VHH binders against WHI2-like protein P4H10.16c. Designs and how they scored, part 12

Target 1, 295 residues: WHI2-like protein P4H10.16c, of Schizosaccharomyces pombe (q9p7d3)
Amino acid sequence: MSVITQAQEIPTVAANPDFNYEGDPIIIQLCDRDTVFELSRDQLLGLPESILMCLFPRGLLLDYEIQECQLTQRPLIFQTADFDPSLLQYILNYFQMAENRTANDEIALSPPPPSFPGKCGIILLKEDIEFFILPPISPTTNIAIEVSPNDLLKLKQRVAQRLLQQKKIFDCLHLENSTSEGSAEKNLVRMLCYSGFHEDDEWKRRIQEPHRACITSVTLTNLDFSADQGPVSDPEYFPVYHKLLLFWQKPARKCWWDSSTSITYNGIEFATWVRRVWTLELAVLGANTYETAAV
Key: E = the ipSAE of ESMFold2; O = the ipSAE of OpenDDE; V2 = 0.75 times the mean of E and O plus 0.25 times the DockQ between their complexes.

## First folded at step 4 (VHH)

Design k02 (from g03 with S57R; framework vhh_7aqx_2; at its last look DockQ between E and O 0.54; V2 from the best seeds 0.00; counts 0 for: pae E 10.3 > 2, unsure alone 57.7 < 65)
Fold by ESMFold2, look of step 5:
Structure k02 (fold): chain B 295 residues (1-295), chain A 123 residues (1-123)
Amino acid sequence: as target 1 above (295 residues)
Amino acid sequence: QVQLQESGGGLVQAGGSLRLSCTTSGRTFSSYAFSWFRQAPGEEREFVGAISWSGGRTDYADSVKGRFTISRDNAKNTFYLQMNSLKTEDTAVYYCAARTYYVSGKTYEYDYWGQGTQVTVSS
């Protein structure tokens, strides 16, 4: 099991923080497979960094491209990397609804404390699965059992279906350290459950990529500030949202292989190896123009 | 919040034309993409067409393509549906809807909806 790692690189989409221009709103077209999204500059920059990394793995100099587009009078169109459009739509819908609530000052949860740098916190959890199927070795010949390409495809479909049914967000984190009281994964799950999750929560979106042995899952939830009360008697208490601010535009990732899975197909047991990337990021809506906390 | 109000519905003979409008209240009309939907009695709500906030991209349902035209006038905060060559099967309550982004194709997830306006096409 690997330790949780934060991204410490330059922002995927580079933008001038002092950018100010006059005229009609800048319209950005994202071509994601067969789907075209039109976004404003602020909508694009407001997406979580982990999502921007999926859309633009080579980075994007957005304000440079805007200036170039204006000088050459060509449309501002970007081809994204391969990312499921239904997931992008889910994310965009979520941020739009959150923006509408903050614009109307209607919050379903407790208001943020004055020390929070924005009007709303949104927690993103994401899981990326890549899986592999290994034919067993015959105990008598020590040769791998031969599987036709068509049967292998059917087996991949059955493995994907089984993985899709494992819908609980946190179950995979417990597999490696379920008995340890001090495990980092247990502490992370406990923190998230104080922040708006329940330990039995299921992925809001969980999809298999077409014709691929990959599954992507995404859940967004509002940061629940009611948990920042903590034990008031503890002089070392550190409010939960302060801990989550460490992930503001700095996604934390955990990457590991799960080698304990198997599946039976036509009476034969196949080993199934699963590579998981689990991602946590905090988004802050309505943030001040000051820099993010870097503590 | 954005509030949407349809108008321009009514009774029209088959083969005729009718123009619906959707007026928005609130700020930043130009930041929204808009769509028209319709619902006949006892049927599911049906996508009619959509337009991006720029007006540079439009989509239509196959059943109305070539007969209906969607447009917008950002100066008047108004979004239109021009319906030509109307048929009795076009009879429905027509709704306008809005969201802050445009997605190509027939998508049905929208944040804001109008109350609807009745269009009745007589034979």
Scores: ipSAE 0.005, ipTM 0.414, lowest interface PAE 10.3, mean pLDDT 77
Fold by ESMFold2-Fast, scan of step 4:
Structure k02 (fold): chain B 295 residues (1-295), chain A 123 residues (1-123)
Amino acid sequence: as target 1 above (295 residues)
Amino acid sequence: QVQLQESGGGLVQAGGSLRLSCTTSGRTFSSYAFSWFRQAPGEEREFVGAISWSGGRTDYADSVKGRFTISRDNAKNTFYLQMNSLKTEDTAVYYCAARTYYVSGKTYEYDYWGQGTQVTVSS
């Protein structure tokens, strides 16, 4: 809904007074692809917030960028993070179909494959991290060691830096050290992998909020049962994926405390307690309906 | 509401040229990306080419590259397919299509379609 505040790098172009910033489209170049979209401002802002966060992980203050391009006489060309162009096209087609249906009931979009579930949804996985520094107890006085506000800030910066070094999505679940194949964590990973995640997937963006001791990580996946985990229309692959889709139709949260991190500062070891929250949201796209798990 | 109307079709000899026009009514012309499709007798509908909303990008099917050119005239609410060096294999009903955004490359998913205009290329 809201425009994201941090701009992407804009390609350099020669100044041209001929640009019509009111009538010209916004041009979006998908990261390392040769794929280009041209959209209206309303179409771009009409995309779900989760999609906008994936396209512009550093943010985009759209009205400001348009005004700056107008003042500097540059075209409205913005580079995005990588994204599946088929998914973006399907979303845009769905909203166009909805608009046309109120005025003309005869417009038909290409239906999803008759074998459900095809590319019928988008899963957003978000990680919110809050961390707490526990000062050690003095063995002499049995009272917590005093830490100055400036030292606490430095400790928090070091914890944030260490957490940002974790790149793989599933590393925090310690799957390689689990002896139980039926653990809740392994079942969660299996279900997410059926939904289009891969075990080696990396967080697409990690953001530390400027005014909070929080780290936010976001990724997006494509719901596609035809991915490299089984043949198309395989009944053994299909039931688990369908069950996941039904189970995660509502926003889901996994919340836990992670005490595996400690920081040594000025020769003193500080225990760190990290509150980790995974939020899973499912947006399901159908030919006749659009339904988000977040509503 | 938006409607598309093709014109300019007809009979032409091989090696000749023909220009098709597609005129829009209802909505602002500049808010669309446009494409041309064709369907030969007994064949499936085929992508011919597309022009972006800004007019800065064009896409063509390999079979028509170098022979066909798409252009648009926002003042006339019309876009065109200039067909040069026509071959008998170009004989088809030609359809114009429009959508409210542009994607580079070949796509068959468009919001609005014309009724079609016949192009016949004789040997």
Scores: ipSAE 0.611, ipTM 0.852, lowest interface PAE 0.6, mean pLDDT 69
Fold by OpenDDE, look of step 5:
Structure k02 (fold): chain B 295 residues (1-295), chain A 123 residues (1-123)
Amino acid sequence: as target 1 above (295 residues)
Amino acid sequence: QVQLQESGGGLVQAGGSLRLSCTTSGRTFSSYAFSWFRQAPGEEREFVGAISWSGGRTDYADSVKGRFTISRDNAKNTFYLQMNSLKTEDTAVYYCAARTYYVSGKTYEYDYWGQGTQVTVSS
């Protein structure tokens, strides 16, 4: 299983965070499928990079667009890439709530450590699934059994349904089969649990992409600074929040395959291959963008 | 947490007007988008209209479009439903709802709900 690797991704949204627009907040309308989201410039820029990349895979020169909008007196409307609106709503709502709590100094049970660049951390965990159905081989002819397009569609639907029912985040890691406590998967789970996740946590959103054998899942959580007190006995203990800081604006990705999902249709067992891509990102609220570049 | 309280409901004659108010608790009124819903006896709750957090955008159900207007007053932590040209079919319990972001085109889950206020339109 591949270790979580940090992907250096180029920021997709280019804006000067220090640019102070005079007047009312700049209102942006995001068109996502048949849904329009309204948010401020700052709210848009505050979204996780991984999400921005999904929304604007070609990038967005926000300041330029704003300038043009001001010159032309046209509404600032952006078309996003294809992204599930309910998922986006969940993310936006979560961040807004977090901002509200931060503003009221009620977001954290414990203050962040001095080395933390902001008031609050939000952890984004995203899973992208792509699954494939393998045709079975006839035991008598050693030839792959032909499946009609209609049957294939039904099979895909069934697989999707099964995957959608798998709501627990960590079930797919099969931790019980890990022979070593030091496995990458166990370490990942441990890190996430120290940050505020629970072993039995479920995906907050899990959706099938339209007309695709793909499932996208997202869960957001606040970084719990109190959860990581570290073992007093371990002088080499490194706080988990420091590790997570590595994922600030630089999402980490883990990709692996599993074939644990099988389906039976008309008495025939079909094997499936499921590609899972996890994205882990830390968003920090209240951080000065200039100070974050130095960390 | 935001608490919502509806007011202004009552009995009105067909063709009349009524103004509903929804008052919110807390200091973060400006961060929320608001909507009105209604539920008639034996019917499902239906969307009436919404207003964005900035107040710059409003949406209405086709059944009320041109008759109802939603507005907000951030200074008073209150948003309104002005109902004109009321019809008997507008009789329902009206609910106000709040969510953190404005979404037009579709109705998504709202985070907070009021208790509702009865509006009765007589013939």
Scores: ipSAE 0.015, ipTM 0.285, lowest interface PAE 7.4, mean pLDDT 80
ESMFold2 (binder alone), look of step 5: mean pLDDT 77; pTM 0.796

Design k03 (from g03 with S31K; framework vhh_7aqx_2)
Fold by ESMFold2-Fast, scan of step 4:
Structure k03 (fold): chain B 295 residues (1-295), chain A 123 residues (1-123)
Amino acid sequence: as target 1 above (295 residues)
Amino acid sequence: QVQLQESGGGLVQAGGSLRLSCTTSGRTFSKYAFSWFRQAPGEEREFVGAISWSGGSTDYADSVKGRFTISRDNAKNTFYLQMNSLKTEDTAVYYCAARTYYVSGKTYEYDYWGQGTQVTVSS
């Protein structure tokens, strides 16, 4: 179970029946930002698990806090870890648009297959970049070149700008020598492309903090059941969404190092080491839990 | 799923007051955050103010801060914009907007929009 799921497992104490904290707003205050969100319990818990872990790295005892607030008649307010407000807005807006689409019974366009446990699937792909600038060794003194704090900030800004010039999601995987047909990287790209991504897709939201030497990039897409057509008469064919349900209902992570970026500043070339962390998650929208039995 | 209808617009003299109302049809009024926007002729739509669904958080554009107040009445499925000390620069079509969550500060991303009501401030 996830950290959020374990928090929900705590035995509930009887709440005051005059209070409805599931109908009242949950207030979240982003750490180190003067930004406040108010959202429903369903919206908070409907966020991808990977995002909830970023907001609440120490976990969230939601049922316990709701009961305490009901008993003390106080508003339900949480302090979160640092998170970019525009990135959270992008995620909330995407999920709300998907909810609105699945709730519209007037036009039954491209419904999910009956074997899928929910009304639609959303795939989250997130890339966290942390980069390190390596000063060259002076040929005269055989010591690393000293960089002033102001020059270091300029270097960080240039490295961030260079990394942002690579707009396509999958470009970084090809730079890792993923040229063989059987490579894990090529299999990953193929699975994502069958699922709703395209080879030339670009990141939808990118947040840079050059002072911290980091970039966060996120893209969300709807799971595409129509693209995975397979042979309809082949009983051994398993659609890609079955694999996503097996492997990516929990956040899957891949971490690697990329040394392909270098920056020239005042005639000196600085190498960079870039740590890339990909997070992949399938979120399933709908009221129905997975139940294998229907006679 | 939510429909918004503005009312209360009209002609008013500079220095006067107007109260705009936005009535919603649909379920779960208490679970929406609301905003007012305006658009003057030839200009882009601009943010005026917002209120959270608890009513505990409000935001205003700098140009209206201290003069305009946004409020909500969950029992009437209505929210309001009280406009005081009106200026000729406040002349615009005013739109109400709704979304299912609130974020503090200025944002233009709303799910539902009204059709607008004209406010004209004469000198």
Scores: ipSAE 0.621, ipTM 0.832, lowest interface PAE 1.0, mean pLDDT 78

Design k04 (from g03 with S57Y; framework vhh_7aqx_2; at its last look DockQ between E and O 0.73; V2 from the best seeds 0.00; counts 0 for: pae E 11.8 > 2)
Fold by OpenDDE, look of step 5:
Structure k04 (fold): chain B 295 residues (1-295), chain A 123 residues (1-123)
Amino acid sequence: as target 1 above (295 residues)
Amino acid sequence: QVQLQESGGGLVQAGGSLRLSCTTSGRTFSSYAFSWFRQAPGEEREFVGAISWSGGYTDYADSVKGRFTISRDNAKNTFYLQMNSLKTEDTAVYYCAARTYYVSGKTYEYDYWGQGTQVTVSS
């Protein structure tokens, strides 16, 4: 299975670095479906770019609106794109916790290396699944079996349930079937494990999108600097955190298809094609958001 | 670090009113959203209500909705829980909590907690 890596241009959330935001934090209200999130400008800008892209696919120009906010002393209200509020909640909560720990110097398992731009790294791993059900071909007629819309819906629900039960992050990569130790999938898992993931880690959030054959999963973890000390004997050893730095504000996406999921309905087996898109991003806490452009 | 201190607790008769206050230390009061929690003996801590940074949004547990009101005074670094029409089941230790983000209708982990104040509602 060829893992296709696609780099998408990230919409820029533009903030004027020269703008003095001294005083009370600029409060932003995000309207996400029926949920309102209230957060500071800094909190918003501190979110992973990949998440910001989901929330604001057209980008967000904060500078102009901030000026208006300052003039009117009203919170900025933004409508987000359709995004599961529970996911956003999880992410915000995690970052808040991490920020608090960082502020108390409690979050880092080990001191970050001098080359690391911040005190703490957070790894975002997101999976977007879209799945399709293929009708079986009748062995007698060589014609695809017709499925009613209602039955199709039931089938989709069943597939979704199965996928939701697959909680282990790395199970979908079928590492045991990989013939080469140097496969892209193995390398990815290796990198993540060296960064603090465990082979048996589970998605922290896994949700079905409403009325869609889509599942979105997210897990956040702190970058463990101690996990990647590398072999002292290898002068060419490139620390994993340096590799992950490549994903700082530049999320990497990997897309692949698998057909490992099948479902039986009324005695008929249906094949399922699952498109998986992984997004990997490194967020760095304690780094000036403006300094990120320099790295 | 923000320190929270509750006050205003005490004994009140059913049907009565009580106002709790939570005073925060520091100069960054406006940077926090606040919540009230309560814990009755032998029960788990439960959410009572929350207020956003701006005060524009409030959430309440169904059990207290319409009876309790949360407000904040940024100038005093204090937020309040006005409790009206108190019931015996409202008897608990009330805690104030603070966090740097707010989600309407949802509860999250809070970064700072008060020590609690006892509220006793007698029949």
Scores: ipSAE 0.008, ipTM 0.263, lowest interface PAE 9.9, mean pLDDT 79
Fold by ESMFold2, look of step 5:
Structure k04 (fold): chain B 295 residues (1-295), chain A 123 residues (1-123)
Amino acid sequence: as target 1 above (295 residues)
Amino acid sequence: QVQLQESGGGLVQAGGSLRLSCTTSGRTFSSYAFSWFRQAPGEEREFVGAISWSGGYTDYADSVKGRFTISRDNAKNTFYLQMNSLKTEDTAVYYCAARTYYVSGKTYEYDYWGQGTQVTVSS
């Protein structure tokens, strides 16, 4: 299935909109596997909702925890759910660089228009793959053929390598199908390509999870306001960034099973199945503090 | 937003000690995590170590663990690399780097860099 759905409107990390603190930034420590990240309250709250859901699937009452930390003298340290630290590092670096650019009041090639609610837009695309290798069922016994653990490991490594080599972001969406779901996906990809992506873009980060048959991929790109020129003959045209604002803090995702191909090992054919989750989200830096610039 | 300036480099004999300093100008020093990197002639830039905003976490490359110590002094806006038991392999230009978050482990993406200070370890 090709329909895209959006996440709940309730933020994963809850913060008090009235929170006001003077002094040095509040320091938050996130423990993600063996890696400790330190970041400010604002940096944590500025992460895309889809990333916050990966880090805190049960939610986090951030400002309540800050108050409790101060009252009880507890360290402000949170254990995250399992999320690859190299991906979190990539995301944090990207947001830091974007934040520095806007803080220096640098004129971008395509500055945001006055109607954009922030100083910078960042588009997040993410793919999560789970893959499975299914041994054939004997037609005589109706029991799956037993495969040695070593052979199964080699098959998993071969499937993972094939999937890792498929680096193009948009290939898995099957853009040339004739269904209405495919048409919606084609329009979404067209919007993204007007907004800073290229059709043949590759994932900036694509990793195999160390202990699971899973592959996670992430790409961040700046929203480009200059390339969204509408059709001249359409008086009801809205700029693409207006449509992308739908995804601000509200990630859209598509979940489906790819029909598998087979892989052969020692003359035995194995079916491979891939479950994919593809995610789109817009992040907006400098929201509620906004300064326009002209091109 | 921040300017970094290294000092304390020079010539030292193998087995000796040297302390590098990285002084910042700009915003609050306590808002940044800092790292030392080094680059020998003809080699890629190499992570040496890092210290968190709070100073509560430090991380070191395996090649320097137990010999180098990173510390910070918020009152002086200064971040240090104490190098002990120096080896000729430690000869390099040492760079100070800063960013607004801490990550344990190796990383090459930093927002602010100093100009570097030469450390030469003679046999």
Scores: ipSAE 0.000, ipTM 0.369, lowest interface PAE 11.8, mean pLDDT 77
Fold by ESMFold2-Fast, scan of step 4:
Structure k04 (fold): chain B 295 residues (1-295), chain A 123 residues (1-123)
Amino acid sequence: as target 1 above (295 residues)
Amino acid sequence: QVQLQESGGGLVQAGGSLRLSCTTSGRTFSSYAFSWFRQAPGEEREFVGAISWSGGYTDYADSVKGRFTISRDNAKNTFYLQMNSLKTEDTAVYYCAARTYYVSGKTYEYDYWGQGTQVTVSS
């Protein structure tokens, strides 16, 4: 470090011996929102990969930004892609609560997961919905029924309302159906229930974007191997569960089209086509001791 | 875990000034965002103002904007609410609150809360 005084500027040196970039807040400015977050490096990097990819779709070069800020004596400010502030708050609050529980050993009564000694697991399930309204075709003219822009807007509002009324996580899978698709969906539900979800669980955050005909839903759950959380009647619970959790170390994705929703408007039935994307991720929190267990 | 303690409340005449202080447990003070809330007799608790971890961002309720100023002193593990041009409508119990990150705007979700300090503004 060198210090030079020029004109009215008292230092010339960018480096400050009192810098603590691990302790300094990172400033997040959400694109297309008038919302700012300040959080620690650990809080930012502790977010699930799927969430970080949504916030920084072109990547985050944190080490380079830290070096640049140290040289220029400026705060760390990152501009993100479009993201809902209430969803980010929900995730940050959940992770903070989980860290507080882990730090207080009197609360953490369950043994750590066998796959992740010295750590606790959090499962994130995110659903992205994009929906499209299909005007009916007249059987006599083979021409689509005319819909005004105003009526289309009202129809979109009705579809959004219908989709939001599906409060339970698994409502969209229509498990009552006896098709081969229904069998695959039942296996998915069983897998999620092994991980800490319950069949009657509801989405914890559900945000609509009516302008873009999209809905984003998120729920988180703690990984828990206690007898009260697992299926007691399943002798293969732990081996299957262990394998599924190792599979989820990176975000897993399921995409499908759902045409089961229809709306009647002015006596005419309008079909909808809903693109659903589920993202499933395991985040692991806890003491920095996993490397020792891997030996 | 972290404890917050308000001080500086009391009786003041309308048009007067008062400074509230909130002191924390200490070791991690610089890693918190802080807020002031108030609750008038017979009313719900309302947001008054907030200050970010860095101190670079502040938020205020419309009713106090221009009259109240929030600030922090990391060396003293204390943050403040400077109240100027006090009105009888400012009479309330004032609470300080803290959370481990900052988000701009009015929010009611905080991790830690103080016990409250009474402010009475007489006409």
Scores: ipSAE 0.685, ipTM 0.888, lowest interface PAE 0.5, mean pLDDT 75
ESMFold2 (binder alone), look of step 5: mean pLDDT 80; pTM 0.820

Design k06 (from g03 with V103I; framework vhh_7aqx_2)
Fold by ESMFold2-Fast, scan of step 4:
Structure k06 (fold): chain B 295 residues (1-295), chain A 123 residues (1-123)
Amino acid sequence: as target 1 above (295 residues)
Amino acid sequence: QVQLQESGGGLVQAGGSLRLSCTTSGRTFSSYAFSWFRQAPGEEREFVGAISWSGGSTDYADSVKGRFTISRDNAKNTFYLQMNSLKTEDTAVYYCAARTYYISGKTYEYDYWGQGTQVTVSS
């Protein structure tokens, strides 16, 4: 009878050969926006991990969460954090464009890039800025000064606006202020600039989450031997490509705490602790394959 | 790869109705979005409406909202544009289009296009 009970408890939806769980569309509703995306599972899972973390900052476990909560719901619907729909559209379009260029490269008879034959690469730069507001301690009572929820919101908005003034993609690397680390960082910046970035490039998108003290910044460029990013015959391009592949094997990430920011509100100075994470991710795309290379 | 073919165009009187069909051939995935566009002579292409593969999401241009309805029949690999209360301003070549994912709202970025079908609304 136990065996019969166990057989009857197996969800028919999961066991049905007509049920195409993997091929069914996933609906993504951007938080506090009317914009809706409908993607395949492969398109969603093919996004860079950095983008997935921005969309699902609570650590979405697709297999566990979907199977536990959504087995009988079709299509699957996910609510995301606030994100720029234009930036998400750009990333999805870039993957489609890279796939089409890989096919065109095959027809064009050009030799494929070393180590990634018939594949196109993208370089994603991301900065996560998480900030915490520290109420000062009263000199007379030796207790932290209380701030109303409305005043705390205004203070958070002022901190975010100041942090958003940092526009350039490489400002976070402190190239002028570190000897050994700055030398390595200067070489990385030079290499990335040779691959399609410019030193004066600004973040394409910066966004503050409405219910969190954090800012996410994203930009990307091409790494493609056959396209706009440089000729295959350039001898300096090949060494740069190999160096980028070596950096892929060692995740390129800088994480630090920045306590240099203070905001004055109603005559009181509030210190801010800012956790800054700068990330380099190299994604290599084939015909129907997305490969994440770094961080 | 997807190919699109329109049908159902023709001449109709103002206030009348017409139904356009777009048949899809080749490989379509459940994420695909389908759209209708139109273009009058000498004008740029105008977005008319879009539908997701699931049919759970639809968008319309303000000029056609309440008069036009987009729908799909996945069993027939066909999607439709039902046009009601037609106006002379609706005269255009109508194109169907497809892309590999759906995004709500008006967009002009589509990967696959039909050849177009003429719709003429007489006064």
Scores: ipSAE 0.470, ipTM 0.808, lowest interface PAE 1.2, mean pLDDT 69

Design k12 (from g03 with K106S; framework vhh_7aqx_2)
Fold by ESMFold2-Fast, scan of step 4:
Structure k12 (fold): chain B 295 residues (1-295), chain A 123 residues (1-123)
Amino acid sequence: as target 1 above (295 residues)
Amino acid sequence: QVQLQESGGGLVQAGGSLRLSCTTSGRTFSSYAFSWFRQAPGEEREFVGAISWSGGSTDYADSVKGRFTISRDNAKNTFYLQMNSLKTEDTAVYYCAARTYYVSGSTYEYDYWGQGTQVTVSS
């Protein structure tokens, strides 16, 4: 079972809509595990909503916290939830580079169509894998086969390595697509490929945590307006970026289980149940500057 | 976009001191994290040190820790590398670099680079 849903109405990180700051940028320190990030309030708020939800799952009233820290003379240091710092840096770097290029009007080769509300789009695709290793139950004792903590770690590492060997983004969807033609999964792959992905694209950053039986994979791509199907050949064409604006401007999630995989370790077959959660989001950059330039 | 220009390189004797400067133009200086890198002939580019937006966080390569100090002057749009107790192994072309965020311990993903300045340490 898989369902694609939009994010809830209540955002994880809330900022004061009337906040108007004309001074120097407010510098925020984020503590993510053992890594310290320094960025501005605007850079933090510019991160994809799905990522902000991961960093602050209990919510963050950002401007209230800033005011409280200033009133109590505390440094502006915020602790994040458990999120890999290398993935956060990859995402932050990608968005800051794109924001910088957008502000500099450095999008000369592939300008967006007039109906797109900004200067560029970035598509985030994130996969969270959590796998469960099921030791077989002995038919003679009716008790699960014992695995030492050290052997369990080695087994988890082996399962993680097998999952990581599937480097292509869409490999996991082909397992589900074997059931029927014209499925939702096939339509999703088609839409992503018209947006800037290629069927053979590989995940750009993957982090494994064997002890937690988890793998997180992220890829970011620029929305490709030149690959979009034009109305010249199809009068009933609905542009892909319009669909993305309707359904993925807020984070959309697809969640499914894969129980088809088993692994043999020391002559014993272990069933593996894999939960996959895809998060899909379109970020629009330069909306205000695009409106100003269009006038 | 930001432009970076190094200055202060030259010839110095082992045990001596030298201060490198990197002047920036084009963007808001206070919104950048800065770093120094070096490259000796035939070697890969090596991280030397970094300073955060606030100036409150600094990172150094183990090979220069205790000898080199990185600092910034937002009023002058300039940041510095003070090099003390120089060794012949410090001979390299020194590059300044900048990015729009700071990450502790990270030595990669710099967006802007200077052209480099030669530092030669004689024995």
Scores: ipSAE 0.581, ipTM 0.810, lowest interface PAE 1.1, mean pLDDT 80

